# Ledger of designs, part 45: miniprotein binders against Protein ANTHESIS PROMOTING FACTOR 1 (APRF1)

Target 1, 330 residues: Protein ANTHESIS PROMOTING FACTOR 1 (APRF1), of Arabidopsis thaliana (Mouse-ear cress) (q9lyk6)
Amino acid sequence: MSLTELDDGLVRRMAMGAVFSDFGGKIHSVGFHRTDDLLVTSSEDDSLRLFDIANAKQLKITYHKKHGTDRVCFTHHPSSLICSSRYNLESTGESLRYLSMYDNRILRYFKGHKDRVVSLCMSPINDSFMSGSLDRSVRLWDLRVNACQGILHLRGRPAVAYDQQGLVFAIAMEGGAVKLFDSRCYDKGPFDTFLVGGDTAEVNDIKFSNDGKSMLLTTTNNNIYVLDAYRGEKKCGFSLEPSQGTPIEATFTPDGKYVLSGSGDGTLHAWNIENPSEVARWENNIGVVSCLKWAPRRAMFVAASTVLTFWIPNDGESPAPADPPTDQQQ
Short names: E, the ipSAE of ESMFold2; O, the ipSAE of OpenDDE; V2, 0.75 times the mean of E and O plus 0.25 times the DockQ between their complexes.

## First folded at step 18 (miniprotein)

Design z5 (from w7 with Y50R E57K E75R; at its last read DockQ between E and O 0.71; V2 from the best seeds 0.74)
Fold by ESMFold2, fold request of step 21:
Structure z5 (fold): chain B 330 residues (1-330), chain A 81 residues (1-81)
Amino acid sequence: as target 1 above (330 residues)
Amino acid sequence: SEKEIRITIKVPKEDAQEVLRKILELAEKYGAEVWIEFEDGKVIIYITVRGSEEAIKRFIEELEKLAKEEGIELRVERHEE
């Protein structure tokens, strides 16, 4: 959708602003609405929370004590969400829920997965979404229909993503393989398959850049790769300190020029990917960051552990060299 | 067979945190969804429970006891398929 144009100086000036520490456990997932200034979180405390990112305010909270909350994303409506189940999915089959924060109710259950959903992605162009599960399948769904629209069987833990124009989706799987599909005729199989540059570690997350030219991959062995999206050639890679028990998330900036990531040592990092170099490094006091996403249309990102933090430029300071800000919230 | 009920509770803002804590304990026991709206001076709590007729009866009984202890009014309704 819209791009925010950034430069090295602005990225270096990013600093912790608002802090939300009222979660009763780890934050599992965060997601921005594509166009509105809204963020949703899922948490170990079984909550889904909706935030106004312009005013840094929690708008709503709901608790889901039967299924908990695991993966979450917005649909196109700013008040409706898809959420995956952490509990009771085997006994009920209710692995995914479509819900309204405005109407305060569950609108639809999507049944089919036999194990936890670990990857969830809403189509940017229609009412379709994808879910990847530890049952070694990727399922394709339509918000308007209970029945699964398609199923892809694969090896290992799947990671799924649509490109930002909705023309292509990618599935990463065991052995570092990434398969590309035409979103309108995925039943004909992938039109391309890549390997992650000699690294056979499992991919735990995929994202496309907004222009669709690059893919961002994170692996279970704590590597980050930026690949050309259609040729599969590695543009750059970064290695991070291992994180015990918590996968590291990386994110593109909206203009596709920068990548940010957490690290197992508790630091945050930013790299310029057009001229590969580390632009910024931040110490922080919230521990190892498990969720990290840059907002679609703002100079703002969120970083989360058991605490949710909003990061915005510190306009009153000169750009620092690639050292972390010293005035972070404790 | 499985039934669904929806309950609406309105609580003065100053009492809401304690009431919500007790509702969440009960929701954990019965696997409920709890939805929270904020209004001037009040908090509106929607609770949705699915289960057997017997489980729903027990839930309503426990919730009515809580409501009496806290001096709050509740509205109970059933949602049909």
Scores: ipSAE 0.737, ipTM 0.905, lowest interface PAE 1.0, mean pLDDT 86
Fold by OpenDDE base, fold request of step 21:
Structure z5 (fold): chain B 330 residues (1-330), chain A 81 residues (1-81)
Amino acid sequence: as target 1 above (330 residues)
Amino acid sequence: SEKEIRITIKVPKEDAQEVLRKILELAEKYGAEVWIEFEDGKVIIYITVRGSEEAIKRFIEELEKLAKEEGIELRVERHEE
């Protein structure tokens, strides 16, 4: 089944297909590779784990006891990751690491953040990546160079995301403000600023839909907002149960039609955002889901707490991977 | 000057859990990174250690002792920056 076949019925048929429980603590971050059927996890046990999502198999583990592991994402290369550090930040300044799962080595350290990185995203079009930290800064990086390419000083806890075109990035700040930047001229400041009215909570996470038309905000109060990415208008919003300091993650489906999120009561929810309504609710026995992402090319999402779960349609055939997005060379 | 060494250990699957535990303890002590691959009937453990020559020497000695105790093969490769 191609990703074009996501409907309310398919979403409702999602069920847990695989479970991985061999984690030494909470999973902090999950990331999919954009094109390959790979997933990476970062957990409290100071490990990164690589998974084949097609076969539901763990491929590799790496432990980083000196630095720990926090936020993780893939680069464009399927064996190369960016991972933020938890430990020795003040002494080493090594807040971010570029590592090869193939070569079994750290390729580069990115120094500059003075506190924990809380947001990390890779540019979808080049070797640039961006990090937000509790040091109240957003830093722009290039995988090829150790030096920070740019610094934005902000107020509050930053959440950062690129659009799918890599032309725009968003920074969510304190007070429900979302600032939009041109990735090529971010030094000129934001070209637009959206305000989520009535919510003063910090933003835990920000994402763009694949079509770039929508933004997804998750607040520390477990409010979810879907915004028009161009106008900043609220398309819909959902309130979930409090999770007592465990941040929840919401995700778009690849088609941008649905949003999924965990809740403080351990449930999972799915909403249709075109016609705002809850389309599915799952009782999940793994606790509060702190990481939740839909796979880029599959009818699959992952939900993680101290346990990693793969969710697929309950009709006994694993959906075939969607065709790679045709690079429309304009 | 800091040096980097890379070590490869092949462990039978049956012994891998205990060996890995001990390696992780040692890795923590020396700030080493540990990489684990799975093969049929074996676990391959890669260790990367950065430090002074003296620190590296001590690490190798402790690891060789561990390898001897566990009856595992150890391959040490030195990489110059």
Scores: ipSAE 0.799, ipTM 0.934, lowest interface PAE 0.4, mean pLDDT 90
ESMFold2, look of step 18: ipSAE 0.684; ipTM 0.893
ESMFold2 (binder alone), look of step 18: mean pLDDT 78; pTM 0.738
OpenDDE base, look of step 18: ipSAE 0.723; ipTM 0.907
ESMFold2, fold request of step 21: ipSAE 0.723, 0.687; ipTM 0.903, 0.891
ESMFold2 (binder alone), fold request of step 21: mean pLDDT 79, 79, 79; pTM 0.760, 0.760, 0.765
OpenDDE base, fold request of step 21: ipSAE 0.794, 0.785; ipTM 0.932, 0.930
ESMFold2, last read: ipSAE 0.712, 0.694, 0.698; ipTM 0.897, 0.894, 0.894
ESMFold2 (binder alone), last read: mean pLDDT 79, 79, 78; pTM 0.763, 0.760, 0.746
OpenDDE base, last read: ipSAE 0.784, 0.780, 0.794; ipTM 0.930, 0.929, 0.932

Design z6 (from w2 with T42R Y50R V72I; at its last look DockQ between E and O 0.65; V2 from the best seeds 0.00; counts 0 for: pae E 1.6 > 1.5)
Fold by ESMFold2, look of step 18:
Structure z6 (fold): chain B 330 residues (1-330), chain A 81 residues (1-81)
Amino acid sequence: as target 1 above (330 residues)
Amino acid sequence: SEKEIRITIKVPKEDAQEVLRKILELAEKYGAEVWIEFEGDRVIIYITVRGSEEAIERFIEELEKLAKEEGIELEVERHEE
């Protein structure tokens, strides 16, 4: 199935295929490589795991017992990752790690943040990345140097995202404000600011649609907003059931026509945002889904809790489940 | 000065789960990183530990005890970083 064209019928037919249940705790984040068929996960069990999504198999697992694992994303190289640290920040300051799954080593530490990183975004076009931290700062980095390239001080919990062209980035902060910056001259301050209605909840995540015309916001109180990225006008919003402690994740489909999200009641939802309507609702048996992303190049998405699931279209036959990898925990 | 070592362990695939479990318990005590490769019927485990010279020597001692109990051979590389 081509990732170029999705319709209501295909979205409605999505069903759970492969299941990986050998994690030793909650999955904290998931990320796809932009072009290769690869997925990475971070988990409460201190693991980073690399998956081949075309064949639904785990390629590699590593354990990071000093720092744990929290946020993770690919760089542009399919074997290289940026991972935020969960533990031992006070003693080391080693809040972000650049690592190679090919060389099996940490390539660089990015020091500076004084509290956990809660938002992490790789530039889509170069070796820059951004991190937002509970220390109320956003830092800008370059993979090639240790030193922080820029610091923005903000109120509350920041969320960061690049647009798909890498020319603009967004930062969300306390009070429902979203600020837009020119990536090349962010030191001049934001060139635009949007407000998200009367909702004072902290924004947990920001995503741009692939065409750059929409922004998708999720809050720590499980609200979801779709905004016009150019004008900041709210196109639609959804309030989902609370999940107590862990914000839900929402995702665009690659064509920008659909949004998917979990809910505190353990259901998954999909909406058509061009012709607004809920097109699908799924029950599942893995509990509350906190990580949810649609693959960039395939008709599939992943949904995760303490279990990682791959979802693919079902035309009346159940896909064969993948066996979990050998249990290396317990 | 903080020092770093890397230890390589090669085990038959059939033994890897038990050995890895014990290695991960030890890694928790010393804050180690554990990297795993599958190579045919063998599993290669790389362990990286950073710390004081004293902590690294204790880690090596405990790991050598584990290796003797499991009948496996270690390859130890010291790197000053």
Scores: ipSAE 0.614, ipTM 0.872, lowest interface PAE 1.6, mean pLDDT 85
Fold by OpenDDE base, look of step 18:
Structure z6 (fold): chain B 330 residues (1-330), chain A 81 residues (1-81)
Amino acid sequence: as target 1 above (330 residues)
Amino acid sequence: SEKEIRITIKVPKEDAQEVLRKILELAEKYGAEVWIEFEGDRVIIYITVRGSEEAIERFIEELEKLAKEEGIELEVERHEE
């Protein structure tokens, strides 16, 4: 399917197409596979769930009661995931796991973090990945080896992201500081540091646009900033309603023209960042959206709370509704 | 020495929810990992348990009891590290 050029009209036409409500709690993290039509979710019920986004179908569930599930992302392989742990971190040190959804097993444990991983990202070009933890460290890993490849000690809550070329990664910290590193020589320290002026809140999340021209920062106070990825200048910013205890997620569209985010009032918002304006607002009945991502190759985004929702253009081809959860008719 | 066992259970779709609930309770007790696949009219449940030999044997016994109560078949594979 040709990536239909996203315009304001298309964004406004986005509507809920599929709903999955069989989660035993809040969804903590969602991730798309880069090339395949796959989505993974991580939820409070200690489960990872794999979805076919083309057919709106749940493919597989795995429960990890010993470690729990927190942050999740795909590797380059469509059946292989990285997942952070919620439990037994102090006793085991097993803060991250590499697992196969095909083999139904954990392939590797990555030990080193002493506290919860709050940020996780895969390199777009190799088997390297990064994690940020409440232990105030960022660790660099390789899927092929158990040993940590590098450690960066930081202040505050870290958020980490690679650019799409895998040449640069960003670490956002307390005080709105964003540090840029060369992925090939990160040991030399950051090559640039940006300060998001005026916001002292911790950064909850950082992302690069697919074109690498913009960064998206979300703070714990639900401020969203779009920055120039080279200059660090603020292109635009949005303020959303506070969400008590639930961090919101913001996402770029694949073309980098739009930003979408949840709000503390349970609404979803879309903004055009080229001409900074709100282009859409959706009232949703699923509560505060904690996870929000646009699909890499589709006119689709997902919004998740305790419920997972797929959003697609309201043009005539509604994907077949997900099989209704088997109503246990009393 | 920690051992690992893998167990496969095939359950009719209609019974899968109740069986899974009980398996998850058992999995929580033993720190097991549970994988669920959907195959037509069946649900395939893979369980991985790591622990001492004694803990594994206790888990198997409890799982076999559960399987008998629910009328399901168990395939048990043992992997020694």
Scores: ipSAE 0.668, ipTM 0.888, lowest interface PAE 0.5, mean pLDDT 89
ESMFold2 (binder alone), look of step 18: mean pLDDT 80; pTM 0.772

Design z7 (from w7 with K13P Y50R; at its last look DockQ between E and O 0.01; V2 from the best seeds 0.00; counts 0 for: pae E 15.0 > 1.5, pTM O .784 < .8, off the site)
Fold by ESMFold2, look of step 18:
Structure z7 (fold): chain B 330 residues (1-330), chain A 81 residues (1-81)
Amino acid sequence: as target 1 above (330 residues)
Amino acid sequence: SEKEIRITIKVPPEDAQEVLRKILELAEKYGAEVWIEFEDGKVIIYITVRGSEEAIERFIEELEKLAKEEGIELEVERHEE
């Protein structure tokens, strides 16, 4: 897998390279495998779809009529997923499924949540994962056992994220509070909490930059905040046009230097956060983008609505590989 | 037996980060949950403490000392069973 350097010019050159328009409804979530060139989608048509990112090819579709599909992420294995349920939650309690797309089997059900799961995050280093639900809880799980390993209660809609080293996780709380936990000792409570002042809209997503120095928050009123992960101080913020009923997703680039987001008017935006400025704006033909993620190891991102689009630099302008890959040492 | 106390604190925005930092230090010591709300330029800090009656009373005592030092007003709601 190649590394690449990003600069303002490359970001401006991003253009739609592939389109997949055979979904039978809105795409609910997308997720990249951390290391392999794979993408998974969940959709209103009750499908889970697996894509080869390198060749822009759909590899597999499975349909899940009983439970539907809502939040989805890879585990560490390229064919194994965690998927949240959209239907029959009250009657079955089967809120989360560990499943294999290799042989189309459900490997395990994780029961406990009493309402929709709205945030889902796999640990980058082990078999743990977290889920946040409208039932006002965050649950911690282990892929190897059915029983919930821990539960944290909060007010409002939870958003959860592990940092890229997996040693810290964050929970965003209503009112702009973010709690940070040691993942090995979460039962001792958060080791830090900080306030994003001035905006109390519900947080719908939180992400860490790959170097762990920044956090990205998006709110249900389509505000984006980049925070210092150490102190919780706002580095910058961006406001976008609202989109009723569809929260907007924002994403870091792999180097943490840029943030991309959709907008309620159907445009896509990119900002340089080292020198805060808008570096690119795209008007596209797929409507309001609700899923937006930059690939972890490629100069590409995906944007989705009722269609899925892959964005890559235009032909002939791919940047040279970045400096030799840095070791994962500090 | 385990008891639950809920506390509400309103803080001027200019003091909110320092006050929150001190509250978080206390909350960590007692395993209290802290969450905040921003309303009309004010910061509202909610604290929930669960534990023995003795532990809760000690938390309230320390929080009241902090509140006096910072000139802030507390509203305490006792929530049982």
Scores: ipSAE 0.000, ipTM 0.170, lowest interface PAE 15.0, mean pLDDT 81
Fold by OpenDDE base, look of step 18:
Structure z7 (fold): chain B 330 residues (1-330), chain A 81 residues (1-81)
Amino acid sequence: as target 1 above (330 residues)
Amino acid sequence: SEKEIRITIKVPPEDAQEVLRKILELAEKYGAEVWIEFEDGKVIIYITVRGSEEAIERFIEELEKLAKEEGIELEVERHEE
């Protein structure tokens, strides 16, 4: 099915197609490769796992007990990953690693962060990537160079994202401030700044829609905001149940029409953002979903907790709306 | 001078879980990296250890002992940085 065919009906028909339950803990991060049918996961057991999403098959596992694994993303190469560290950050400064799943080795360490990396994103157009850390800095990197290319000092917990054109990146920080930078001249400072009013919570995550028209902000209080990427105006917002100690992830569909998110009650939600309404709700038996992403080129999303699940359209009859409980009049 | 070694272990799928558990425990002790590939009919485990020559030799000895106990084949490649 082409990505052009996402409608409310299709979203409602999404169902769990595959389950992977052999994780030794919570999944911290998931990432899709942009072009290849590959998924990577990072989990509390200090492992990265590579999956073939076309065949729902685990391909490879790597364990990093010295550094641990936290945030993970693909590079442009299908066998190469960037992964942040959990351990030995203060002593080694080795907060980020460039890994080859083909060569079974670490290719490079990126030193500089003094605390945990909480946001990681790859440029869509070149070998640049960004990281945000609890050290209140954003660092810009090039995969080819060990040295940091740029540093931005911020207030609060940073979240970073590139647009799909790689021309703009956003940094979300304390107070609901979103700063937009030109990726080619970020040293000049932000060219625009948005204030997301009303929420004092820290930003957990920021994403751009594929068309670059919308941004998706998730707060630590499990509020989701869809913003206009040009004006910074709030298009819509959703509030989810709190999740103590487990951040939730929200994702756009590839067409930018829908947002999906986990909730603190273990449910999954989908909203139409053009006509703001909940279009689907799933009771997920895997607990609180900490990772949720839609596949770049498929009618598929993944939801992860301590279990990884693949969701695809069910070809079967639309589950009949649950009949309202018949009040048995006795 | 820190040295790097790479070790390859081929394990039958039926034994892979138990062998892997023991390898991971050993790897943790030495700060080793463990890579696992799933192939038809076998699991391939790659281990990378960095450290002093003495630490590497101790790791190899413990791994060889483990391999013997589990009846698995061990291939050791040594790379000097």
Scores: ipSAE 0.462, ipTM 0.807, lowest interface PAE 0.6, mean pLDDT 88
ESMFold2 (binder alone), look of step 18: mean pLDDT 78; pTM 0.747

## First folded at step 19 (miniprotein)

Design g1 (from x4 with E70R; at its last look DockQ between E and O 0.84; V2 from the best seeds 0.00; counts 0 for: pae E 1.8 > 1.5)
Fold by ESMFold2, look of step 19:
Structure g1 (fold): chain B 330 residues (1-330), chain A 81 residues (1-81)
Amino acid sequence: as target 1 above (330 residues)
Amino acid sequence: SEKEIRITIKVPKEDAQEVLRKILELAEKYGAEVWIEFEGDTVIIYITVYGSEEAIKRFIEELEKLAKERGVELRVERHEE
């Protein structure tokens, strides 16, 4: 019943709605709950904030001054989060925290990473999660136990993602390499490796489309690649203006037919990936967008910098066809 | 060596912004967690701090001074049973 199938017209009509500007710094990470109408943010002001996306209102704020906040995601419970640390990692080893926004408490610490966590992904089907760190490892965890369940050593900065069925996970690394693992027997090593040739920049992020047919990669030099998930072949790619200091995030729409991204010049872009073309471009006045995600079950996305913005369709201003019916004969 | 303590402060909504600002200044100094709930016209602030016995005593003293200035309740619980 959610509006998960989109067309070019609806994507073009997306416009800024609600704005939240009370952050005391840059927003580092945003994440939606998979099923409930909830969004969480982490910020340079050391806050975690919980939002009701149906009513566009902030529900809770917490501040974590010892460790700060960096990567954040929901667990399956609508009030429970996993958050990575920015500070005091070396002295405590407390790189990841499992916490309750309902009980206002830290439930568990996950120790092991020796450097900042830069990628975090919750399993879509169980209580497992993955973290990738600048210590050049990916660790696998279970919410129910303190001890790390598995460690994968790799080259460079890792980006991690589960496919939406939870059967496969991917790790992207330096040189455009993407390794695929069976999530139930990852100790056997990767069952496949893909290379996005010609681009040796660090991969910042990797995502699967909901149908599992495509993978989306972003690089630290602001290239975006859409790969076929079966063969690893490049379906399309986009180059965006460079940004200083912050990688750009890209996102699939829920139907997997569109990709959105920010750019170093402060614009937002949308592309149709079935028939590759740019279908929308937006100027916005919040600067370079570093966090960008489309909601799982709504015609809505969020874009963030030091300001959080909610984008929804502008149904009162539909574009009229300007071209006469005979200008493109087929 | 480090002890854990939880402190609860209840403030009227109209005073909460300034009280929270002061609490966050102290939390920065001591590495505390600050959790916020809304209950009608009241804001409930939970503060968790970890530290030495001496650091916690100083933290509590600072909070008691703030609470006295603003006429708000302050409750302290120790958590290392």
Scores: ipSAE 0.584, ipTM 0.861, lowest interface PAE 1.8, mean pLDDT 85
Fold by OpenDDE base, look of step 19:
Structure g1 (fold): chain B 330 residues (1-330), chain A 81 residues (1-81)
Amino acid sequence: as target 1 above (330 residues)
Amino acid sequence: SEKEIRITIKVPKEDAQEVLRKILELAEKYGAEVWIEFEGDTVIIYITVYGSEEAIKRFIEELEKLAKERGVELRVERHEE
């Protein structure tokens, strides 16, 4: 199905279509391939799992007992992944691995981080990728080279993202500071810096919309901010229920019109960001959703906790509109 | 010098869960990587183990014992870098 124009009605019709419950623990990270109908998961059981999202089928599993698995993303090649490690970081420095799901092997180790990688993203246009770590650094890498290409020292927990054009990357850090860099000349420092006022929480995640017009910032307090990517101004913001010990993930739809997020109460939410309002709420009974991403080229999103769920438009009866909040007359 | 050994085990789907559980226990003990593919009614398990020659030898012996007990095919391929 072509990416039919997402409207409020379609978003409200999203329903759980497939469930995978054979995970030995919490899912830490999910990633889509950009062009192929593939999904990868990373979980607490030290596994990476590859899925065909067109057929809702698990294709391959790999277990990494020496290093564990934490953050995962696709490269440009559909069988090649970047995965961060959970174990032996201090002793080996092997915080990131490039692996082939076709060849069943690790292709390269990227050494340099001294603590857990908490953010990982691939350049959309070349073999460069970035990682942010609890060691308070962001590192820039090339898949072809073991040596780190660049290092940025930061304050607090970093989050990193490329825009879809690969021209700009953002680094978010403590205090709601977002720094924008030119990917071709990042050594000159940031060309712009935005401050998201009013939230002193650490940044959990940052993303660009596909059109590059908006950024999505999520804090550890489960506040979500949609920012203008050029001006840094807050377009809208949402607050979700606290999730003790489980960071929540928010995602744009491919058109950039909607934001979806989990909540600490186990619910899923969708908001229209053009006219800021909640358009959908789902009770999914899978617990707190730690991973949530919309598929790049489908009317589909995945929500993961200890269970992986695929959500697609339901052809059935539109769920009854949520009753308007009763105006308590005081 | 750390050696790399790759091992392939083919298991019928009906036995795969139990065999895999034991393989994962061994993999944890020895720090191995395990890759699982599905081919019809057969599950193919690839194992990469790193370590000393003595450690690898012990690992292989434990896998051979497991394979014999379960009646599954074990193939050992040695890749020396």
Scores: ipSAE 0.737, ipTM 0.911, lowest interface PAE 0.4, mean pLDDT 89
ESMFold2 (binder alone), look of step 19: mean pLDDT 78; pTM 0.744

